# Ledger of designs, part 71: VHH binders against c4kar8

Target 1, 263 residues: c4kar8
Amino acid sequence: MAELSTPSPASPAPLDGGRGDELEKFTLRGARQILQLLQDLITHRGLITAHTGGGHSFMTAVLKVDEERGRVVLDPSPDPQANRRALAAPRLTCVTQLDGIRIQFPLVGLGEGQDKGRPALFAPLPAEMLRLQRREFYRLQVPLAHELSCLLKAEDLARKPVEVSARVIDIGAGGVAVVVPTGAAEFVIGGTLPACRLALPDGEPIELDLEVRNLNRQTQRNGTEQLRVGLRFAALPRAADTRIQRYIFKTERALNAKARGGL
Key: E = the ipSAE of ESMFold2; O = the ipSAE of OpenDDE; V2 = 0.75 times the mean of E and O plus 0.25 times the DockQ between their complexes.

## First folded at step 3 (VHH)

Design c67 (framework vhh_7n9e_1; at its last look DockQ between E and O 0.01; V2 from the best seeds 0.00; counts 0 for: pae O 9.3 > 2, placed apart)
Fold by ESMFold2, look of step 5:
Structure c67 (fold): chain B 263 residues (1-263), chain A 125 residues (1-125)
Amino acid sequence: as target 1 above (263 residues)
Amino acid sequence: DVQLVESGGGLVQAGGSLRLSCAASGFTFSSYAMYWGRQAPGKGREWVSGISGSGGSTAYASSVKGRFTISRDNAKNTLYLQMNNLKPEDTALYYCAKDLGEYDYWSGTEYFDLWGQGTQVTVSS
């Protein structure tokens, strides 16, 4: 959908506001709302990334909701170590999408057991769920063919300036997520990377300041480590904002058309 | 077994100072950015400050800039927060945290991972 007739924010909320009051209106706390949303995830076979902290995650799904016992039943990982991390974690942060809308919810008190004779993970129903129904929270998964990159101006382990070319893996109205080799530079959440350059397919790279918002370490199958860095756009110039939103809109339309025609 | 143990909290008058410590074990301390957070009674958790693994880069919430200084001693596996010119609104349980996992900043999720037990700071006016 085109954004011409609706307001959109220029950037997400800054760190100074904690969780931010703007997210409260997207937070579901009613038992009926939570049960219905979980059932929708089951019906649409939503794949969920469950974050266990320390930069670890595994893929899961909600298999069923047991209303009588007040529990949600999750698909265990085929990796036994991922299941052990999940069971040891004080909290799982579950992230998924439903029809392009980002869904997020915490699970606490995870346990293991059996469901219909099959191994399963169990948790009490979450006390809250986020359903982010505004366009400004959308994150476009960047197609590999686009080869989007962002040149980061950061510091290395010896505290010296370094430039790192980072592949952009997703992009939204307020920021990007990139991957870099671990050890290529140091980052700290809340830190600012001035004068970075985002390369979009059309036109010259965009010069922008970025704020580090999250960090996650990933080990690739060949044993090398990479770092996923979530970056917020600071004071984004209007022309740059327009180019970014145009890219997102055009790419989203192209991906939707391909998905329909590719069935 | 990651362990984070905070200390140095207490009762202090407005305008006073405290230095918090966080003793870390069970991981290669210098390889991780470290963070301080706080939680006031009846409020959510709040990011306060962060420092890179080498100590070369720091970041602060606007409410504490110029008053708080984060530092680390990698030889002692210890994280510090020097808090000066304390105000009653700084009253909170302060805790340290290891590097954050993969969270989407646009959703407003919490940014801390593997937290300690916390140390209470109370600032009287």
Scores: ipSAE 0.414, ipTM 0.800, lowest interface PAE 2.3, mean pLDDT 81
Fold by OpenDDE, second read of step 4:
Order: sequence, then structure tokens, then C-alpha cells
Structure c67 (fold): chain B 263 residues (1-263), chain A 125 residues (1-125)
Amino acid sequence: as target 1 above (263 residues)
Amino acid sequence: DVQLVESGGGLVQAGGSLRLSCAASGFTFSSYAMYWGRQAPGKGREWVSGISGSGGSTAYASSVKGRFTISRDNAKNTLYLQMNNLKPEDTALYYCAKDLGEYDYWSGTEYFDLWGQGTQVTVSS
């Protein structure tokens, strides 16, 4: 009686929001690589958020990798209900961070048991692990004709307050990229720019706090140096969020319509 | 139980149209961004389109931009993908995916978790 090993449903490959070729770069499928990463998680005692579905999650950790049995051992939740949900879930999605890199991996076939006399959760080794590098959610490239600007409240080298009008080059739900003249202000990654003003075409400027996330020097075609500043929306009011989303949606729709030859 | 069920796939000729649906259950649908992805034979999964929880923002892969439209009906817990001007290269298993509910504001990265079984789309030349 040949036990038909039901092929473990291949964990669906993560959706690559970028160039299809980039996701593969971040996906570990090699058994050795997976084992090593799991061991690294153990070594670092990284907390893992395990998502069970339905908006439910619990905190866990990889306790052990059992290579002989091809399974991972997880710390169960102190909440019995969370454990029940985990066991009932068709898939557990584990999310963690190691060395600043976000890691995601699915576990299928979760079971409960004991490891060295302690309650534990068991699952087969993941088929794949994702090291999710910063996938910039598609930022809308702002049409030049829209002339979006952001008034930045920053400081100069002398820590004197300065206001810099910056052109917005791209916008997303989470932030904007702007360009400023080199030397216009001093920016520090992780620094907060309070009470900035984002000008949208649809009305009055939005007052918001911005956090500096990245800085890139760019040389324009004319040889002029500019500083590209990536800014995150900090504590965005709901009304502002709605306006930004509406702008993005409308603009994208218009661009798509134009691309279809409808304009 | 959290579930995503895709439908609407089939065989279509090049230049034709299809509308895919993804029925969601077991979670607050409107609270999560949703995505369409696809996997062509012998290829990896690729992102096709995304839509915010409110539907106020959408995104498309460059390969489908202008041809595909993502939408959602939060009252019906359903995600849609209107596919127009289909090409043979669009042949794939299409699946919907749920956002993890974690938005990395630092990277602007959305993480997705749950996916359906997919619906097959075949475009004949």
C-alpha cells in the first residue's frame, strides 16, 4: 500500500510588487539557506509575529529546528485561544526582523506537542522564506504639470529654522519624495520636520509632520546638484490621508486613461 | 476561517476581456489592502495590481497598466480585476492576496499574507 505522500501544497510564491526578477532575489528556497536563517532567528531570539488569519496574531519564537524530522519548533502562545486558531489555520504567516531585514515565511501543517516536556508548536520546515527588502510601494510619479510642492520646515547648518519649498517628485500613501537645492537645509535621517505643508492641486495645503527617511544626491542634466529627500508621513490626520489617497487615485486614473489613448 | 476564493478565469482569445473576482471571508475586508498576482507556467509569481483598503489608491504592474483595472466592493467583501486587451503573455494562474495589515511606513512596503487557490486565465493567440 504505497502511502501517496500528498504533495505538500507548494507555498505560493510571494507577490512581487517590483520587477518580477527582484522577488526571486529575496526568496530563499534552498534547504540549507532556510535552515541557516531559522538558526539565525534562534540565535538572535527574535520575536516572531505569527498571523493566523482573520486579523489574529500572536507572538512566538523559533525554539528549535529539527533537521532530522524536517520540522520547526515554535513557542506557543500563552493564550490557548491563539494556539487553537493557529492549529486551525491552513497557514501560519510568520513575520519577523533580523538585522534590520524583514523576514516573512509561511508554515503549513501546524501541530501541537511537547518539546523536552514543554508545550510546543510544530510545523514542517517552510518551503520558502522571504527577506523582504524595502519594497517601495509603487509611488505615483507626480506629473510635472501638477507642480506639487512641499514646504519643509527644516534647519540650516547653524540650526536656524529655514523654510524650503521642495518639489514633490513622487507620492505614495506613506510619504513623498522631494527635491531640494543642495545646501538649502540640513536633513538628518530619522529626523522629524514638523508642521510642513503639502500642496495638492485640489485645495488648501495639508499640514503634516514629515520624517526624513533617505537622502540622495542627484545631478541634473544641466549639471546642477539636487538633493532628493524621502519623507514619511508622520501622524497623518485621517482627512489628510483621504485627500492624498484621492489625489493619487485620480492622478493614476488620468494617467492610465491617457495611456489608453482616451485622451 | 479566513478564505480567499478566486473566480472568473477561463480561455479567451487575444484582445479579449475577462473579469476576475475574489471573494473574501473571515476578516474585515475593508481594513486590508488587496492584491492580484499571477504565475505563468515556469515563471515565478509576479505582482499584477494592488488596491488600498478603502479603494482610494490603486497600483499596477507596468506590464498590465492601462489594460487591467483593480476594484473592490467592501460591502460584498469582493475584489475584482477587469482585464482588457488580453495577450498571450497574460496566461497565468491569477490569485488574490490579502495584506498582512502591516504597513511599513519607513519603506512604504505593504506585506501580504493570505492568497487564494487561484483562477486560470489562458489567452490564445
Scores: ipSAE 0.018, ipTM 0.285, lowest interface PAE 6.9, mean pLDDT 83
Fold by ESMFold2-Fast, scan of step 3:
Structure c67 (fold): chain B 263 residues (1-263), chain A 125 residues (1-125)
Amino acid sequence: as target 1 above (263 residues)
Amino acid sequence: DVQLVESGGGLVQAGGSLRLSCAASGFTFSSYAMYWGRQAPGKGREWVSGISGSGGSTAYASSVKGRFTISRDNAKNTLYLQMNNLKPEDTALYYCAKDLGEYDYWSGTEYFDLWGQGTQVTVSS
């Protein structure tokens, strides 16, 4: 039988490092957060695909976390060649899933030994772990020519209801990012904006509830400040979801055609 | 120099109440949303509650909704967390923050990089 050294069809591939700015918000660097996530993987018996480089990988699992020695204990491959590649690799890239959420992390300094009389692989605790929902990875940048807007129902600094027409700068399956002038309205992370209206081309505005997921103050090139607000779709009717997906698909196809010199 | 000083923690029995305070200085308090987060022994940091600059909007983690109330006094530059019907699982070091860092509520992940010394809350069973 041939040695399994490449990912199986059921194994996820590592995420592209060129998407670093999109992945940064999903990266855990706190020691306690890392320990908790590793414990969750143990509890749920998560199978891990460990990529050793050169197109090689093997299946493993975290057997335990040795917090006192600052290391993880991994299940070795039944394939001795896979274990030899892992030990020779300068870095492992480990990928797995927990409750449908993609998790990815590096391991450096892999060693081999015994745990309770059984062969085991050991590595220092990772300095970072990526916890990413797949649907949140992709965002379509909305062309300025589309003049896509979302009418937000919020409160101003005097606690009075205000309607703010916000420009949509990106859109995905689960939400939108909008920009508003600093001071136009107040937002709080975790807060709900009810009955907002998303204006898409080809149809009536979509009424929906939005949840504030992130806030970022940005200085424009002309020196003015704007607030970027990330908004999650709290609930979407099927018809609204279909229209949003259709807009994303149609716009992506048009942008790809333009980039290739088409119309 | 931004300073956030938490106080009001202590030891209470399950079902009891505590009120936490956060004294803020070094920035225009009323211009910022403020947050409470906590870290329990052996667990990661978790977001607990938030309040907008004017106090008009609030948000709560599902684990504390209905039991905790966040409020602020902008004239005194002070943030409060009224904690009622405390449970043993509320035992944690509680922090206030004017920014959750790279918190992403949608993905359920939290990146807290702006925390004071915190105030310890211990709830006995």
Scores: ipSAE 0.453, ipTM 0.793, lowest interface PAE 2.0, mean pLDDT 79
ESMFold2 (binder alone), look of step 5: mean pLDDT 81; pTM 0.819
OpenDDE, look of step 5: ipSAE 0.008; ipTM 0.274

Design c68 (framework vhh_7n9e_1)
Fold by ESMFold2-Fast, scan of step 3:
Structure c68 (fold): chain B 263 residues (1-263), chain A 125 residues (1-125)
Amino acid sequence: as target 1 above (263 residues)
Amino acid sequence: DVQLVESGGGLVQAGGSLRLSCAASGFTFSSYAMYWGRQAPGKGREWVSGISGSGGSTAYASSVKGRFTISRDNAKNTLYLQMNNLKPEDTALYYCATDIEYSYDWGDSSYMDVWGQGTQVTVSS
């Protein structure tokens, strides 16, 4: 069994979990590796979803790594309530993606102050970071120009059936993440949404059953809140799976071509 | 279902001691880190202490370091907080929490904070 380093108030709490041993090969613990990864997030202007517990999160970014003081500096939310939730949380779970690779790390001991006269959040450098490099964890961020939507069959607050057109923000082999207006429908983790319709740019909508896996009230960069819903493909016919994979591969190839074109 | 039930709070005079307990169920207790937090009247929640799944690593907020000791008994699925040299400013609702990793699969929350209902600690001067 892996024994973790002894953390202090200036150090993050240890990463531990029922799948911890399975994730050991993806866990970075070297100080130099952690500093380099955080710098890569700064260089690539990576947006971070910081989970504050209770199904709440906010969008942030690493502004600076203060190696001398052993801390990371984060962009605070313009929503004071989101910042209060973050400061009160026993742990902030930060999730982002770099070149299709999921990166996750904990922050413990979050404080607030100023960096160069601007409000900032700061926390001790994480002792551990996860860098998940498996194909099944890849998520394509859907280009806004594609206007991908998924028509969800759900229930409203009065338990009446409703159809909600949700914007698809990312898509992978196993599911989609969508944005729905707060209050448009009720979702329960583990619940099944039957006969939903995923619209891809080419062809007829794909009819599929979706399982609700994640609910998150995310405070956006502009301070507004939106409900993000993670949906797993409960079952996919081969034809539907092929169309989804084709869309992902074609879009990734197009994005890579733009990057090589000097973007 | 994950459940956390705190107990052991009460009224104590400044300089006194209390031991809080948190009974956990619904998950493999020894595989997850556990935490103590508190919320004072009219204030937001504050992190107090944390302990790794094996108990080999601990961390404390500067305000309690040297006075409080976190520990766990994995055979009993119970988390403890030994509080010594209590001060009036330690008056708060104390709750235990854990970070549960359900899945790295598509759409799952990687970690969720599960918090108990809390146990009240009141320190009189």
Scores: ipSAE 0.000, ipTM 0.166, lowest interface PAE 12.1, mean pLDDT 78

Design c69 (framework vhh_7n9e_1)
Fold by ESMFold2-Fast, scan of step 3:
Structure c69 (fold): chain B 263 residues (1-263), chain A 125 residues (1-125)
Amino acid sequence: as target 1 above (263 residues)
Amino acid sequence: DVQLVESGGGLVQAGGSLRLSCAASGFTFSSYAMYWGRQAPGKGREWVSGISGSGGSTAYASSVKGRFTISRDNAKNTLYLQMNNLKPEDTALYYCARELYDSEWYDSGTYFDYWGQGTQVTVSS
C-alpha cells in the first residue's frame, strides 16, 4: 500500500481536442514553417500560456530559437513552483495568438539552464504546430481600455449565490474567457451560470446563460495566480449575437489600422 | 505528489449498474473540482461528469445525464460515479481527473489529465 514503485501513467495525448482529422489541415509539420512561426512569435513579443497539466499553467515567451541545437529558449516564470511543475511535466501545451490566429504547440523534454547569463528554460523544437484560421475559432484579444466585463452569477462553497465581476480577456462567436481571483467562487466544467451580464462598450449589458467549458490556474509573469474560466454562450438571442459580432469586427478593424500606422 | 487510483469497473449486461471509485492523494482534495472522463475503442477522450470542490455543483454530458450520478467524500478523499441503465455505448476505459482544460478554447473537445491507470467498463448487448 505504501510506497511501491508503480509504473508511470501513459503519456499525455496528442494535440487534437477530440477532433482528430479535423485539425490536420491546420497543422504545420515542416521544419522551415515551424522555425518561421516561432521567429514570428519572438518578433511580435507574443505571450504564451504554457499548460503543465492538472489545470495549471504559466505565462512565458519564446526568447530565442537555437537552430544549431534544434531547441527553443523560453522565459521562465518568476514563480519557482510553476517552473518546477513545468520541468516535472511530461509535456507542455503552449497556446498563444498572433494577428488574431490561434497558435498551439507541444513541448516535450523541458530543461533548465542559462542563456547569456540569465535563467532560461529549454526544449527541443516542436514536431508540429497548430495554426487555426477559421472564423469560428477566432478569438479577439480584448483591449484593456475597452473595460469589457462580465458579471457572473455563481455559487460559493456553501452553495450560496455570489456575483463576481470578471474581466473579459478574449471573446469570439461562441463565448468568452474571463479572469477571476482565486477563491471568488466555485466553478465546475459543464456547469451553467444563468442570467450573467456581459458589458460591451456600446449599449446596455447583454443578459445571457453561460456554460463553463474550461478552468485554468494561471501564474502571471509577475508571479501572481489567477483563475481563467472559459465560458460558452448557452443561449444567445439574435440581437445579442449581432452586437457581439459588430464589436469584434469594429475592434479588429481598429487594431489592424493601428498596427499599419493609422490613428 | 498527485495520485489518482480508479477502481470498480467490470463486465455488466445492458441495463445493469456499476459504481466506480477514485482514491485521491497528494493535494487538498476539497479545493479542486474533480471529473470523470472515458475513452472508448476507436474514439477520442470524452468528458463524462464533473463535481465542484464542495460537491455543491455537478454537471453531466448529455449522453449520460439522468443515468449517471457523480459524488464525492472529502473526508475520505474519494470520488464516485454511480452508473445506472448502462448501454453498450458506455463501454470504455474510465479515468478520474483533477480540473480539465479545452485545448481548442470552448468549441472543441476536452483534454484530460489522467494520473491513474483507469478502470475498464464493458457493457454487453
Scores: ipSAE 0.073, ipTM 0.593, lowest interface PAE 5.8, mean pLDDT 79

Design c7 (framework vhh_7n9e_1)
Fold by ESMFold2-Fast, scan of step 3:
Structure c7 (fold): chain B 263 residues (1-263), chain A 125 residues (1-125)
Amino acid sequence: as target 1 above (263 residues)
Amino acid sequence: DVQLVESGGGLVQAGGSLRLSCAASGFTFSSYAMYWGRQAPGKGREWVSGISGSGGSTAYASSVKGRFTISRDNAKNTLYLQMNNLKPEDTALYYCAADIGDYEYWDSEDAYDYWGQGTQVTVSS
């Protein structure tokens, strides 16, 4: 249950440290590559969820990279308590997304000061950044305006078949994440949901088999409980895969155009 | 307090069978999915099997499919793992887990809450 500010949908929870060996191949350690990635986050105005430990986080962004001094400049939180917590933390775990690719990096030695007369947070450049570039890790955050849904075929707690219309919050080549009310259906990690229907904005719903990969229980601000369910495409016909990729590509293009064309 | 107490492990010859039990307390057992995982010496945790709260849906790791059967008795708040045709590579600490926490991982085999102390299974060749 979250009582404090909810992270952006683009900022999933940090990956477990026990997977460090598996993640080494996705770890960026070159100084030029780190600088380029941080600059890309600036250019795309990427929102960063900075985890300070103890279940606390705040929203920030990279304002500037000072290559000469080897430091990054971050946007402070409008909440003074969040900034004090960040400054007291031995480490920040920063999570963000760029073009559907999950990016995670540590910051150590956070300080405060001013940049061009405005309050700012400063930290040494990270020695490493995690960038999950695999097609399976790519996730488009689905715009709320698209009202993307997936009709799940599952069982309720009485073992009766139930159909649940779940809101799709992110989508990638390997699967979707959906949100359902707690108690609407039961799920088991590794279980298969056959003949589910993914409704994209254009065309007929796509029938697909989904495998439950993860579960996360969340309390919303209005007091309702929701279950976030990560679902893998168990098998995709090439036509369905093409159509999902087309939606992802077109949606990113439209979001980029909206960001540039909005005044 | 959530408590999971595993039992039924021991030493068995290759090709033999064991039945593990997990006694659960501190939560509404029938409302949550339950899992078996294992950890061999010097290796990471491996998901073995899962069962939905009602028992209507089950799932198995490919390495144990066809040899292991997961089941539950909701009246007794007990989870079971029937292990047949055991192999030396099944040697591990076996533990049960409940889907009652708030966690998020990218892969299902890492995504469960573990509260039990485990029961040791040793399969001799």
Scores: ipSAE 0.012, ipTM 0.484, lowest interface PAE 9.1, mean pLDDT 78

Design c70 (framework vhh_7n9e_1)
Fold by ESMFold2-Fast, scan of step 3:
Structure c70 (fold): chain B 263 residues (1-263), chain A 125 residues (1-125)
Amino acid sequence: as target 1 above (263 residues)
Amino acid sequence: DVQLVESGGGLVQAGGSLRLSCAASGFTFSSYAMYWGRQAPGKGREWVSGISGSGGSTAYASSVKGRFTISRDNAKNTLYLQMNNLKPEDTALYYCAKDWSSYEYFDEGYSFDPWGQGTQVTVSS
């Protein structure tokens, strides 16, 4: 049960470390750059997925940067177990996205206390932050209004076939991340889910084979737990790939136009 | 491209020793935690040991703790597993694997994907 997930292209999971040499040019190590980026996350209310290891994460946010004490203040989870896992972890891997830019950073030495009379988590300022502007790593956060779902062909705990309708939370060129109800099905990292059906807003569902790349039990800001499953497209017909890319492009463009007042 | 090449396996009698090596290329070796895993025929993959990028932290599966020692030489981009007091149940194909992040913690439950062909270890009774 404490097994760790491998990262998925469709998940806000940490990027593959094998790209370290290519990622160095996107790594911020200057104190002023780090402080400015953290402040940008505060200003834009960026939600952060904090990975605590063991396939666990929780949703948090940077509440403030305490430059005098050299630390960042994070919003604790309303789930006490998520906070205990975070405090016990040797490090947190924090992943977020700001205006299409992937941001990732480690936090080491997490503690708890109070900020202005309210519970808070504290950590020393990170020595480095990854800020990656690359199309191949882009993941569209799926608007709730789009009600994207994927019908998964999986197995229950008794190895009996089951179909699970999962909500799609992000989508990219290489796959999707979905949320499944707790206990709805068992997933095995590296396992294949054949003939799943991805429902895009326009047209018939797309039939596709998905590979399970990661599993993460995520505690939401409201304290509820969900199972997040990262799924890789095992093979995409050209027509399916075109439809997915068109959906991503159209949605990204619409979100950008709305943010700019509909230019 | 990431490439991992395992070597050093062979046939050994129970109570014997072997030293496995993993030659790494295609990434900044010292920036990533590394793992040894194994798979016997008809069994699933089993995590054996892990080491941090600096070499300052190590972890071992309960079945091998006290008998195996993981180490690395970052100047040579090479990972090692010193296996002492080998038992027939240690018979398996041994793989090395790169962590997806230097920030991920590891334990005996860690699941990973091997990148190499592996090196066969056979322990006779």
Scores: ipSAE 0.000, ipTM 0.119, lowest interface PAE 16.1, mean pLDDT 77

